# Ledger of designs, part 11: VH-VL binders against q8wwc4

Target 1, 195 residues: q8wwc4
Amino acid sequence: STEEKPQQHQKTKMIVLGFSNPINWVRTRIKAFLIWAYFDKEFSITEFSEGAKQAFAHVSKLLSQCKFDLLEELVAKEVLHALKEKVTSLPDNHKNALAANIDEIVFTSTGDISIYYDEKGRKFVNILMCFWYLTSANIPSETLRGASVFQVKLGNQNVETKQLLSASYEFQREFTQGVKPDWTIARIEHSKLLE

## First folded at step 3 (VH-VL; framework fv_burosumab)

Design a05
Fold by ESMFold2-Fast, scan of step 3:
Structure a05 (fold): chain C 195 residues (1-195), chain A 118 residues (1-118), chain B 106 residues (1-106)
Amino acid sequence: as target 1 above (195 residues)
Amino acid sequence: QVQLVQSGAEVKKPGASVKVSCKASGYTFTSYYMHWVRQAPGQGLEWMGWINPSGGSTSNAQKFQGRVTMTRDTSTSTVYMELSSLRSEDTAVYYCARDYWEGYFDYWGQGTMVTVSS
Amino acid sequence: AIQLTQSPSSLSASVGDRVTITCRASQGISSYLVWYQQKPGKAPKLLIYAASSLQSGVPSRFSGSGSGTDFTLTISSLQPEDFATYYCQQYDSYPTFGPGTKVDIK
């Protein structure tokens, strides 16, 4: 057996989902409480996660269509510049794989929450969100470690193949007094499609 | 521009060992797996194995297990394939080929001819 | 190991001809098949991946189709630079190659 790049006969049965760590869950709740207590009395991690899922579905579709001008208000300029070059150079099937339909998002996990101050006294919160979703895009399953392939029958006459992919989006908000209370995407990492 | 540059042709006696190098440039060396594929004169392509340049882990085709050793040097962005106990049937052009964990090869080295003769 | 066969083993064609090459797998491999072009004395060049996806920089006259066990590479209008040997390769398991199809000039 090999540990680095397993070659499996039955790829359609292989599933890898983001793990849920009880210790991390507790730490996330504590950090969410600190945000609520000291930064924003209206903050809810549950409502944030639902909003992040909507943002992921929207942003990923725009990226797959190379509509970068519509992303200027949602994604940090430096990040968007790098993404524009990478996404534009992708084959069409890889571009299509970037897009996640809201109904095809299988699992959502809240990653690390970072709370920090810069040298000028500005206050920031970064929340990492990990999404797992199904796509009908025709890309090699070995592109992603532990990627899964599923076959779906439509009315028992047609077979559609779907793959399980993951993406990580980092959301940032500045809590400095007088700054607008909007979230901006500060980092996008996709299951080796954008690396 | 991605380039894979291999070492020069070699002539070996049966029973000897040969070590072929493949120097990568134009991309992040540790982000892509490297495979070795050979082709005997007038014959088709035969997969030999792969190495993960990041961790150094390898997997060799069953036919070559015990005779093939793949290594890498991250400071020079170079992978190596050493084949021991050479036989006349090992006469072939040996290629290194880049794989982004997909199982197919987007860039190939120019090939290294290894001739095994008495 | 998954075995691949190609048909025909060789063919002769003229510039402007439509050329079709078939690759068959010993078991189902979904769409995990690629096509390479190899010219004499040169390394193989990737043409098609995931059975039907055209590699960047490859002319649109090349196309791939098929899934499961039967796959086809088509060159819609053969050009002088297309005379070469074409190989299919599966990546559903450890890589294996077809025996190749040589496309010669008439």
Scores: ipSAE 0.000, ipTM 0.429, lowest interface PAE 19.5, mean pLDDT 79

Design a06
Fold by ESMFold2-Fast, scan of step 3:
Structure a06 (fold): chain C 195 residues (1-195), chain A 118 residues (1-118), chain B 106 residues (1-106)
Amino acid sequence: as target 1 above (195 residues)
Amino acid sequence: QVQLVQSGAEVKKPGASVKVSCKASGYTFTSYYMHWVRQAPGQGLEWMGIINPSGGSTSNAQKFQGRVTMTRDTSTSTVYMELSSLRSEDTAVYYCARGYWEGYFDYWGQGTMVTVSS
Amino acid sequence: AIQLTQSPSSLSASVGDRVTITCRASQGISSYLVWYQQKPGKAPKLLIYDASNLESGVPSRFSGSGSGTDFTLTISSLQPEDFATYYCQQYDSYPTFGPGTKVDIK
């Protein structure tokens, strides 16, 4: 072995990206096709996923900094109200763990896609996105029980310990005629930090 | 051949509940929304709600909120519409109808007559 | 909710006549309008979708036109089997139907 500094190659190699259910993957692709065919000829699940990853990195950072005013245009009002109470109550190290850097997102999966009308006759598409990301936040093991711990080499061969966390963000767009074609976050779930 | 086959006619007393079934065949059940539409005798058509057979999510017209429940069984390719707290004005023919994601109906069930009387 | 009105409420016509039925929406619905034919005791049958597209198997004497708020269904040469009630429906939001136009034999 050439490396003399303490490190855990096996821990890094053990980052579980998850195995998607093949039936669910096929179902997601069919629904994406139906959105393209019937709602939005410009829709691309690949482009959406990249945009959702950017949105996650941005929103999670603002959330960790309690910059709720900047989230009013990105997150549904009722969701933001609930998050204000939960996030402001978190210790600083837990707040820091909410933030995902775009370069630390190790895996992204598309969950359920739902298409529906509400009781006011508005048309909606909801897409659930699940993100797995690494954080250097110092969170006690008892708080993040079940999270994987990894050691990663930095550019200068320094080793830093990171924990793997997951978060689920649900994106919603209204397709009712005359409405702005904007994606809004309708749900944020973080089982380790925002229970 | 695409077919939607509904359950038979029902006679109910005011305050009772009725559950109508609609069995789909001839296409991929989870690829299309299913809607419920009713028509009172001699009257026009009234939309009641929509169900996504894939995820089971539903959305109902405001008039029926709290009284209508839509469900599906993917193993039998069947959707159900249950209407509770029946009133005489609920007497109607109830149709299931296959819709595109946008909501127009290319295939309809034959209809189920529900009569509410004392 | 988007309201639809139809004109006329009923009409009497003879075989061979040209029949025109109109549907008006309370707000712009682009081309998200369909026409159905319903005969007594039967479920509705799709005739025209997306305002002007003829459904497969529907006779060419049926045609649809319009966009925005004003729509028309035309039957160029009425046949005996065309005596029925015709409904327009929008799908720009949750579906709503017009009140129907009854086409009777003169």
Scores: ipSAE 0.000, ipTM 0.434, lowest interface PAE 15.5, mean pLDDT 80

Design a07
Fold by ESMFold2-Fast, scan of step 3:
Structure a07 (fold): chain C 195 residues (1-195), chain A 118 residues (1-118), chain B 106 residues (1-106)
Amino acid sequence: as target 1 above (195 residues)
Amino acid sequence: QVQLVQSGAEVKKPGASVKVSCKASGYTFTSYYMHWVRQAPGQGLEWMGIINPSGGSTSNAQKFQGRVTMTRDTSTSTVYMELSSLRSEDTAVYYCARDYFEGYFDYWGQGTMVTVSS
Amino acid sequence: AIQLTQSPSSLSASVGDRVTITCRASQGISSYLVWYQQKPGKAPKLLIYDASSLESGVPSRFSGSGSGTDFTLTISSLQPEDFATYYCQQFDSYPTFGPGTKVDIK
């Protein structure tokens, strides 16, 4: 709604993806090696990453729909409890932006891998995954400062805006003998939508 | 400067045990993992297991569980691989190989031929 | 276990030839693949790590490429000392080796 009409000459913005620090990349590979060598000889960081990407798509969709009952076995209890109030209070367009379609995930990065023992001798592995995904959810620019944006025109319809967002999910598994060998989500972070 | 020197050839009878040594020099012994890999005559390479020379912890391939024991002596910078209940199928050249926590091998010992025959 | 296959199982070539050896993994292994050269009666020697990185001291005629499931080792101009058996190995899980490719003189 301005007389200037600068929007008439808007060009597509190039999307620039982040990348890991080389030192962190080396440490991640060393720790992945230690997992297969000492904890789980079948462990594959490549297969884990693909599975984590699928888990992200699934969990983020359930979270966006406030289907918390279906997340009780996938997400740590204390994390899910904290998320219930935050997510339910979001506007519908913000809730929609939490969901990542598997085919819209453009980049996946493995962050820190933590291997540790607690005071009772239980063995844990935590793997931080960062996902970069596109969303068509209509979110005001004030909410998405710093996000990359590009526009798509479909037929004679108005231009659709797709925005690049990132989310970090931390996966945890206990390797103690006799424990169920399941990965659970121990942390979910989304700086644009979840504080 | 890095060298891995293995013990000499062994001939054993079925049911016996063999202990192969691998003496490391030219680097900090406790800073690198050591693996054992074998190769039957005219065949390919087969991974047996890994040892951490610092703490002495080991992890062995499922095929060798209960038969292979890996140990080390930090005072002599030497790694040992003992294989028990030998069968004719265990006839092979046994290699030690150095690894910097990545699962591949930058330096190899010269190999130790173990022959299992009556 | 991740299974590796190599093609061809053997080949004959002349000095100066370009030699290509392929390695295929039963599942995606990203770039977690290594190539070794083994001469008769000798231990294997590391040539290429992380699918495409040349090990220090290895001649530049050797190169590696590929990611995921399909990998290639190339020798751009075969020399007399290159007649050997070549093995691929993955390290995405516990180590497994390909069956080897024997490069013989024509």
Scores: ipSAE 0.054, ipTM 0.666, lowest interface PAE 6.3, mean pLDDT 84

Design a08
Fold by ESMFold2-Fast, scan of step 3:
Structure a08 (fold): chain C 195 residues (1-195), chain A 118 residues (1-118), chain B 106 residues (1-106)
Amino acid sequence: as target 1 above (195 residues)
Amino acid sequence: QVQLVQSGAEVKKPGASVKVSCKASGYTFTSYYMHWVRQAPGQGLEWMGIINPSGGSTSNAQKFQGRVTMTRDTSTSTVYMELSSLRSEDTAVYYCARDYYEGYFDYWGQGTMVTVSS
Amino acid sequence: AIQLTQSPSSLSASVGDRVTITCRASQGISSYLVWYQQKPGKAPKLLIYDASSLESGVPSRFSGSGSGTDFTLTISSLQPEDFATYYCQQYDTYPTFGPGTKVDIK
C-alpha cells in the first residue's frame, strides 16, 4: 500500500555522480537492513564503509610495496597468491599507482552485497566496495584510456597533475557460530592495473 | 487504509507474563516487517525487536533476550509480543510499528499500556 | 550502540515562531536519520526520513537537514497543532532514539 514511498533525492544524486547505480543502491540498502536485522545486531553500513576505506588505503599501500607477508591476515589466501604473481610483474610506476592515500580517496560506493550458505552450512556475507582515488603516478595514456586527469594547485602556487583511478575490493565475513567476527578481503579488482 | 490495532490495557503483578497483540489491515501483511517499541511514562522510546511476518523469524534487542517472544498469525494478520518475568520497570506503553526494509516506521499502532504493580 | 542527543530538551514558543531542534549522533550515520512528532497520549508520527525528505501529507513548514553526526529539524512558522515532543531516530544500525525535545506553548 505504501510501496510508493520514494527516496528520490538520494537516488538522483547517485545517478548524477556516475559512481553508483540507483537500482543497485536500493538492493544494497535492503541487504544491509537484512544483515543488521538477522546476522549482526551492531552492523552499520556507514561504519563498515569507513572501515573499508581505511582497509583499502592500508592494503593498497602494502600491495604497491610488495609486502605480501603483512597481508596474510587481511586478504584471503587464494586471492593473495594470485595477486602476488600479478603485482610483482608490474612496472614500478604501475605499482605506485595501486596505492591510495586516505586523503586522496575522492568517493566510495557500495556495490553488490551477497548473503549465502555453502554446502557445509557456513554463512557468509560479501560486500563489494568501489573506491575512486587520485594518484600522481606517471602512467601512459594507453593504460589509462578513459581515466580523468586533473591539475591541482598547491599552496606554493605550483600545479600538480593527478589521475583518477578506481578499484573494487570485496569484503567477506563468516557468521557461522564459533567463527571469529573478522572481515577479510576476498577479491580485488583494478581494471587499469590488474586483470 | 493502513491500520495497526493493538489489544487493550493490562495490569500485571511482578513475575507474570503479558502478551500484546497488533492486528494489521489495509496492506499485504507479509510484505512488511513489524517492530515493537516501548515507552515508559514520561520517558523516551526504546526499540525491543523485529519480526518477519512472512517467515516468522525474529531478532530481539540484547536487553530483552530470554524474556521477549515475538510471534505472528498470518491467517488473522496479527503479530504478538510476549514479555515474561515482568518487573516494575516494564511499566510502559508498548507499540507495534511497520517497516518496509528501511529501519524506520511509517505506521504505528495506538499503543498498549502495561502496568506492573503489586 | 549509536547514541543520539537532542538540544534543547524543551523549549517554549509562540504561534508563528521559527523553531529549530538539533540531533547529534555519537558516530557518523550518513543520512540515516528520521524525525517523529508525538502528541500527548498518541503514537509517534513520521515527519522526515532520510534526514531531509518530507513524508507525504506532512506540512511543508517542516524541514530537515544535516548529514554525518549533526542534524536539524526546522518548523518555519509554528502552528497550534505543532505543540508536541519531537524525536530523532537513526537507522544505520538497529534503531535508537534521541531523548526527545518538548515544544510547549509560551
Scores: ipSAE 0.022, ipTM 0.640, lowest interface PAE 7.6, mean pLDDT 84

Design a09
Fold by ESMFold2-Fast, scan of step 3:
Structure a09 (fold): chain C 195 residues (1-195), chain A 118 residues (1-118), chain B 106 residues (1-106)
Amino acid sequence: as target 1 above (195 residues)
Amino acid sequence: QVQLVQSGAEVKKPGASVKVSCKASGYTFTSYYMHWVRQAPGQGLEWMGIINPSGGSTSNAQKFQGRVTMTRDTSTSTVYMELSSLRSEDTAVYYCARDYLEGYFDYWGQGTMVTVSS
Amino acid sequence: AIQLTQSPSSLSASVGDRVTITCRASQGISSYLVWYQQKPGKAPKLLIYDASSLESGVPSRFSGSGSGTDFTLTISSLQPEDFATYYCQQYDAYPTFGPGTKVDIK
């Protein structure tokens, strides 16, 4: 069966700054099809990806500023509680590195898509988005092991060094009858800064 | 070679139902989705819905909700599209079309003309 | 639903002409667009997928381009067998088709 082949597996590595991995692209299309086929006929993966990119820029900025009260309706409560503890304990330079400026996001990829029903019969779709972005934050080399480094000259000013980081945000939407169809962030992963 | 062979032309009265078949060959039937698309005489193409031949799950366009039923028979590698409560505006050529989970169609059936008249 | 428009709705051309057909989407659809050719009394035939990829067996005189909202199908040197109606279709969301462009003999 075509649906038996694309099973739920561990995350696959993506090409940095380049094109989407062909296998990941096929998996994404299969799952996007399942979303519009069974949950939301107006669903568009391209439109969702652009919205997710904007949400990432906004949420990451609020996290870097420790404005957790503004995240209460955007991030799942249990996730936000864990993030509050981790983020507040970060050095200021690490906090600054969490924030992605929309103009500095160089690559966006749609990762795993999960479709499921919980123990109460509620219907959910979870979409994992992977973002690659540049930051001017000064981070120790050990923390950024293997990260790409770029230098940018702005007019006649000093050359600015930027580092390439990645973050994975999982977006969740409930399709249960009578529930507002808003996307909520159910997981945030940053291997260089948040594990 | 991939082939999608549809049933023959039908003439129905308003209020009746029609069931069109599409027999697949030349590939693994359950590895591809099948869609139904219709075309009224002299008009463009209109998507009706999709079926997953593996599990039998379906999804129909909003316009046809409650009137279209899609089914399949894995033993004969055949998909079916049944349209009920026929009206004159349902007069069209109905096509089955194969999809490798991407939402576009690499192979089409030859089409089945359904004429609804009194 | 994602709406597609095609321009022109019809055109007349001679063998050897360069023909261009445009398809516009109501919202960004990346490269999730295909082109079909339909001859009178026949089923549509896939020509181009992923906006610019030529389907196997399709003559190289056919090419597609574009991304986002604006797409074009080009036939570099029209042949007698190319007189047909051409449809674009998006697959970023549930499938929708353009209204078609009829290419007639001049």
Scores: ipSAE 0.020, ipTM 0.631, lowest interface PAE 7.3, mean pLDDT 83

Design a10
Fold by ESMFold2-Fast, scan of step 3:
Structure a10 (fold): chain C 195 residues (1-195), chain A 118 residues (1-118), chain B 106 residues (1-106)
Amino acid sequence: as target 1 above (195 residues)
Amino acid sequence: QVQLVQSGAEVKKPGASVKVSCKASGYTFTSYYMHWVRQAPGQGLEWMGIINPSGGSTSNAQKFQGRVTMTRDTSTSTVYMELSSLRSEDTAVYYCARDYWYGYFDYWGQGTMVTVSS
Amino acid sequence: AIQLTQSPSSLSASVGDRVTITCRASQGISSYLAWYQQKPGKAPKLLIYDASSLESGVPSRFSGSGSGTDFTLTISSLQPEDFATYYCQQYDSYPTFGPGTKVDIK
């Protein structure tokens, strides 16, 4: 008989939202080490991650409100141009779902860190941050068909239903001598809301 | 057995240069970074800089920029730290310390006392 | 630069005592903190890394705890060989050390 299934005599497997596997964590640590060792002695991945959470909360709210003029110093010009078209065309409930309150960010993960030189000798560091956050915006299940979105009820009929969403923001800084040392958002990904 | 063996004590006059060596054994020399950390008499530990023995790239603390030079010799598994324009406040024990890409130090050399006097 | 402070700066203790040393960072450093033991005339020796991970070969009476800005090194039952100076070190950015805590015999 082929109805027999092997029994697992080992630890139950778990899936953690936004979890970076051990190999990616080690790679992230090594690249963060290289940034402070060779580019910016003051660089701290922990401080950066907290700042990135605050930037995500702030930028996502401005995007949801279509306040693009206030984003010109925070988001790369070419990225902002594309976002204006996409965000403006979203239904109001989808716009509201873009916004994350700082206290509603459930999990933050550092993704890929890229360190590179361009053909003009300019030095760049790009850090991809992945955020998992709760939203009270009402997004029908039909419009998010097949999406990895979780509905969470706070155990009471009188409490608002929350949905768990994820967004990835890529932060870039140029380390070329004489350039202003500002972080700029070079990419925003939200596959459920921004296509 | 991992060992980091440093050169012997030095006495130098102000304005001179000193070159301290640190010979590694018991592991793959080029797989670990090496840092230099100093300690003035009765004081705490101060980070000076880092060298990648694979390729020889270095980066030094701002305080020592222009005065410290770190090098390595892969054929002898040895790193060197040269400090120029010595001042009395450079009197310290100088340590080499091994790092596996994290920024903390699992093995240390025995230390080299550098005294700057007269 | 990330600054570390330690308390107390020195203490006197007897064999068998529980000793607690605190390290405080000027900003959040997650768990990127190590503890070292240094005996007079000797190089520092790694005791704890990642705030709470015991280095191989280090006696289990040593333990570390904390995250963010506040960290503790505990020696559960002080032994004669434990009289030394203890340093914390952060590695979230370029390495910086605490000023040290000297543990003297009472």
Scores: ipSAE 0.542, ipTM 0.813, lowest interface PAE 1.9, mean pLDDT 86

Design a11
Fold by ESMFold2-Fast, scan of step 3:
Structure a11 (fold): chain C 195 residues (1-195), chain A 118 residues (1-118), chain B 106 residues (1-106)
Amino acid sequence: as target 1 above (195 residues)
Amino acid sequence: QVQLVQSGAEVKKPGASVKVSCKASGYTFTSYYMHWVRQAPGQGLEWMGIINPSGGSTSNAQKFQGRVTMTRDTSTSTVYMELSSLRSEDTAVYYCARDYWLGYFDYWGQGTMVTVSS
Amino acid sequence: AIQLTQSPSSLSASVGDRVTITCRASQGISSYLVWYQQKPGKAPKLLIYDASSLESGVPSRFSGSGSGTDFTLTISSLQPEDFATYYCQQYDSFPTFGPGTKVDIK
C-alpha cells in the first residue's frame, strides 16, 4: 500500500477531458500523450477505440442474450447487477436492439477521458466511448422518437429496415503492478432502451 | 516513511559515462512513476525524463535522447539513470523524484553531484 | 514546450513581511501548477499543488492562487526559515520549471 498524506486523502483529484472544440481537442491529445508517456508506452487512442468497438459488439450481444455469467470478467459487479434486472425485464425486440454487430457500427467517438489517483495511490484511467450502430430489431416508433431510420438492400429486391441507435460505454483500467492490464466496463448507458 | 536515497558524488572525465542510483523505501515501488531532474550549479531545475518502475518503460526529454538510459530493479526498489558521452555542461546535481498526480513531485532524493572535469 | 517565467528574479524582505511571487505560463495550463521551496544545498520540497492546495506539513502562511496563465505564491508573514529559492512547475504537459525566485531575509 501507498502512504496517504492527511490533507490529500480527502480530495482525490480528477482530470476530466470534455467534448470537442478546437482547444479541448488539443488538450485531449496532450492528455492521451501523457497516458502514453507516463503509464503505458504502447497506449494508442486509435488502437483502444478499435478494441472498444469489439468489446462493445461482444458485450452488447451477451446482454441481448441474457448471458450475464459470461460478463462477470468484463463488467463491474455493481453495474452487472443493475443491468441483469433491467435487461431481463425488456421485451425480446428491445433485447435484440441492444446487440450491435461490428460491421453495423457506423460511427465511434471518444468522449470524456478521466485520469485520477485514489486514496491508496492506485492509478486509474476512464474512457467514455460513444457508439452509433444500426439494428434490424422491430421496435415501435414511440420507443425510438428522434432515432433515424435507414433502409438497406440485400440484393436487388430485398429491403431491410434498420434503425440508428447510440450507446455509451465507459472503460476503466487500473495501472497498478499485478493487476490485469485489461479494460473493464464501468458504465453502460442507452437512453432509448435502458433506464 | 517515504525515502529516496541516491548514490554518492561522482567525478568523471569528458566522454565518460555515469550511472546514478535511487533506492526507494516506505511505499509500493511499482505504484509510482519516477522522474529524473538535474540542476547545474547556480542554475534552475531541468527535467530529464520519467520511468515506469512496473513495466520499465521510459520517456526522455528531447535534449537527452540517445544519451540517457533509465532502468529499474524491482527486487531492490532501485531506479538508475545513466548518462553517456559526458561534457562539462553535464556538471550538475541529479535528483530522482517520485511522481504524484501525473507530473508533480512529492518526494525527492537528496541529490547526486556529478562533476565533469578534465 | 510550455515556458514558465517568474517575477521577481530575486527579492529581500524583513521578517513579518508579506511576500508575493508570480509565475506566468506561455499558454493556459488550467490549475496544473505546483510550487517548490529549495533551501541552499538541499533538494526541492513541495509546497503547493493544483495551484492552491497546501501540501501536508507546510505552514499555513504559504498560499497559492491563480489559474490559466497567471499564478501567485504568497507568504503572509515571512520567517527566517523561509530563506530559499522558489520554483513553479507545470504538469499540464511533460514537466517544465520556472527559472526560480530567490528570497533573501534581511
Scores: ipSAE 0.005, ipTM 0.480, lowest interface PAE 12.9, mean pLDDT 79

Design a12
Fold by ESMFold2-Fast, scan of step 3:
Structure a12 (fold): chain C 195 residues (1-195), chain A 118 residues (1-118), chain B 106 residues (1-106)
Amino acid sequence: as target 1 above (195 residues)
Amino acid sequence: QVQLVQSGAEVKKPGASVKVSCKASGYTFTSYYMHWVRQAPGQGLEWMGIINPSGGSTSNAQKFQGRVTMTRDTSTSTVYMELSSLRSEDTAVYYCARDYWEGAFDYWGQGTMVTVSS
Amino acid sequence: AIQLTQSPSSLSASVGDRVTITCRASRGISSYLVWYQQKPGKAPKLLIYDASSLESGVPSRFSGSGSGTDFTLTISSLQPEDFATYYCQQYDSYPTFGPGTKVDIK
């Protein structure tokens, strides 16, 4: 149980960017620990984060190209339907800005880990991954100025020859006995382009 | 000062059970997870499991599931590790260790030698 | 399970020597690696956590470095009290230990 996890006194290894960032980092570490301790002993947040970066680069490219048929195995059906409507309505320059090259992902953080049960007793873990990436797409600067303030103070910068954008992808896995052990994308948020 | 004091050495027959205790002092007992680690003679360290002293929740290494039971008594600031169906390969020094930072162990008990012989 | 290997398995050194011990993980573990010192008949002692952070009270001649899969423990100038077995341990998943490196006197 999360409420019964002992408080740890070690703080000296936390050297992060802002006041809110250390608190978020601690919460993320606690929840990742609970997943491996009680749900999946093969779970590694480091390995998951690397896989999530690869998934983000791949999925974002397919979205930018409107190749929705190739996303059916990676994105939840309900989410894909909503994304199809939103993405196809975007101008071409905004579509191009959705795509993140793996080499241009400058920062990755875990936004939140959610553990919950539905009314049928099915177990779910959702991990929100936040990515900051550079894009050469020509997006008006005024469109990007309203970047959301997250726990980490990245995503509000304009880089000289490339623009810095952020996107949040929520990965979901069902841990109910007998269910396939696959991660799927249950939510995609892009405050500048999709919302 | 922080101290973890374990019970004395045990000699058991194959098939028996052993219960090792670890008494904590010098800190708030319920504020830190406790782990159990063993070391067979001349061998390396092997993780057995973890207990939350506050709520009593445990998680054990797969190798020991069904044989290991970890408990605690908050009134005496003591954790216990019981290993059943003992085999000769269970001969080892058993340590309790305090969880410093989600898997780094800063304080260790002195160790309890458990010998399993016929 | 994440497997750790250490090299060398053992070494002989003299007081004042620089000693380097390597730990390798079977997959990436970021900086979630700890180093312990164990003297004969004693419990292990925490030296370094988070790959490079020196535990309070540990002499500055000990240092750790590395990230991902390759990690190093260095003793810059070996002292008589440093003859011991050294273990690495990861905590990116449930804890696993390396097989140990014995540092013995020549």
Scores: ipSAE 0.000, ipTM 0.458, lowest interface PAE 16.8, mean pLDDT 78

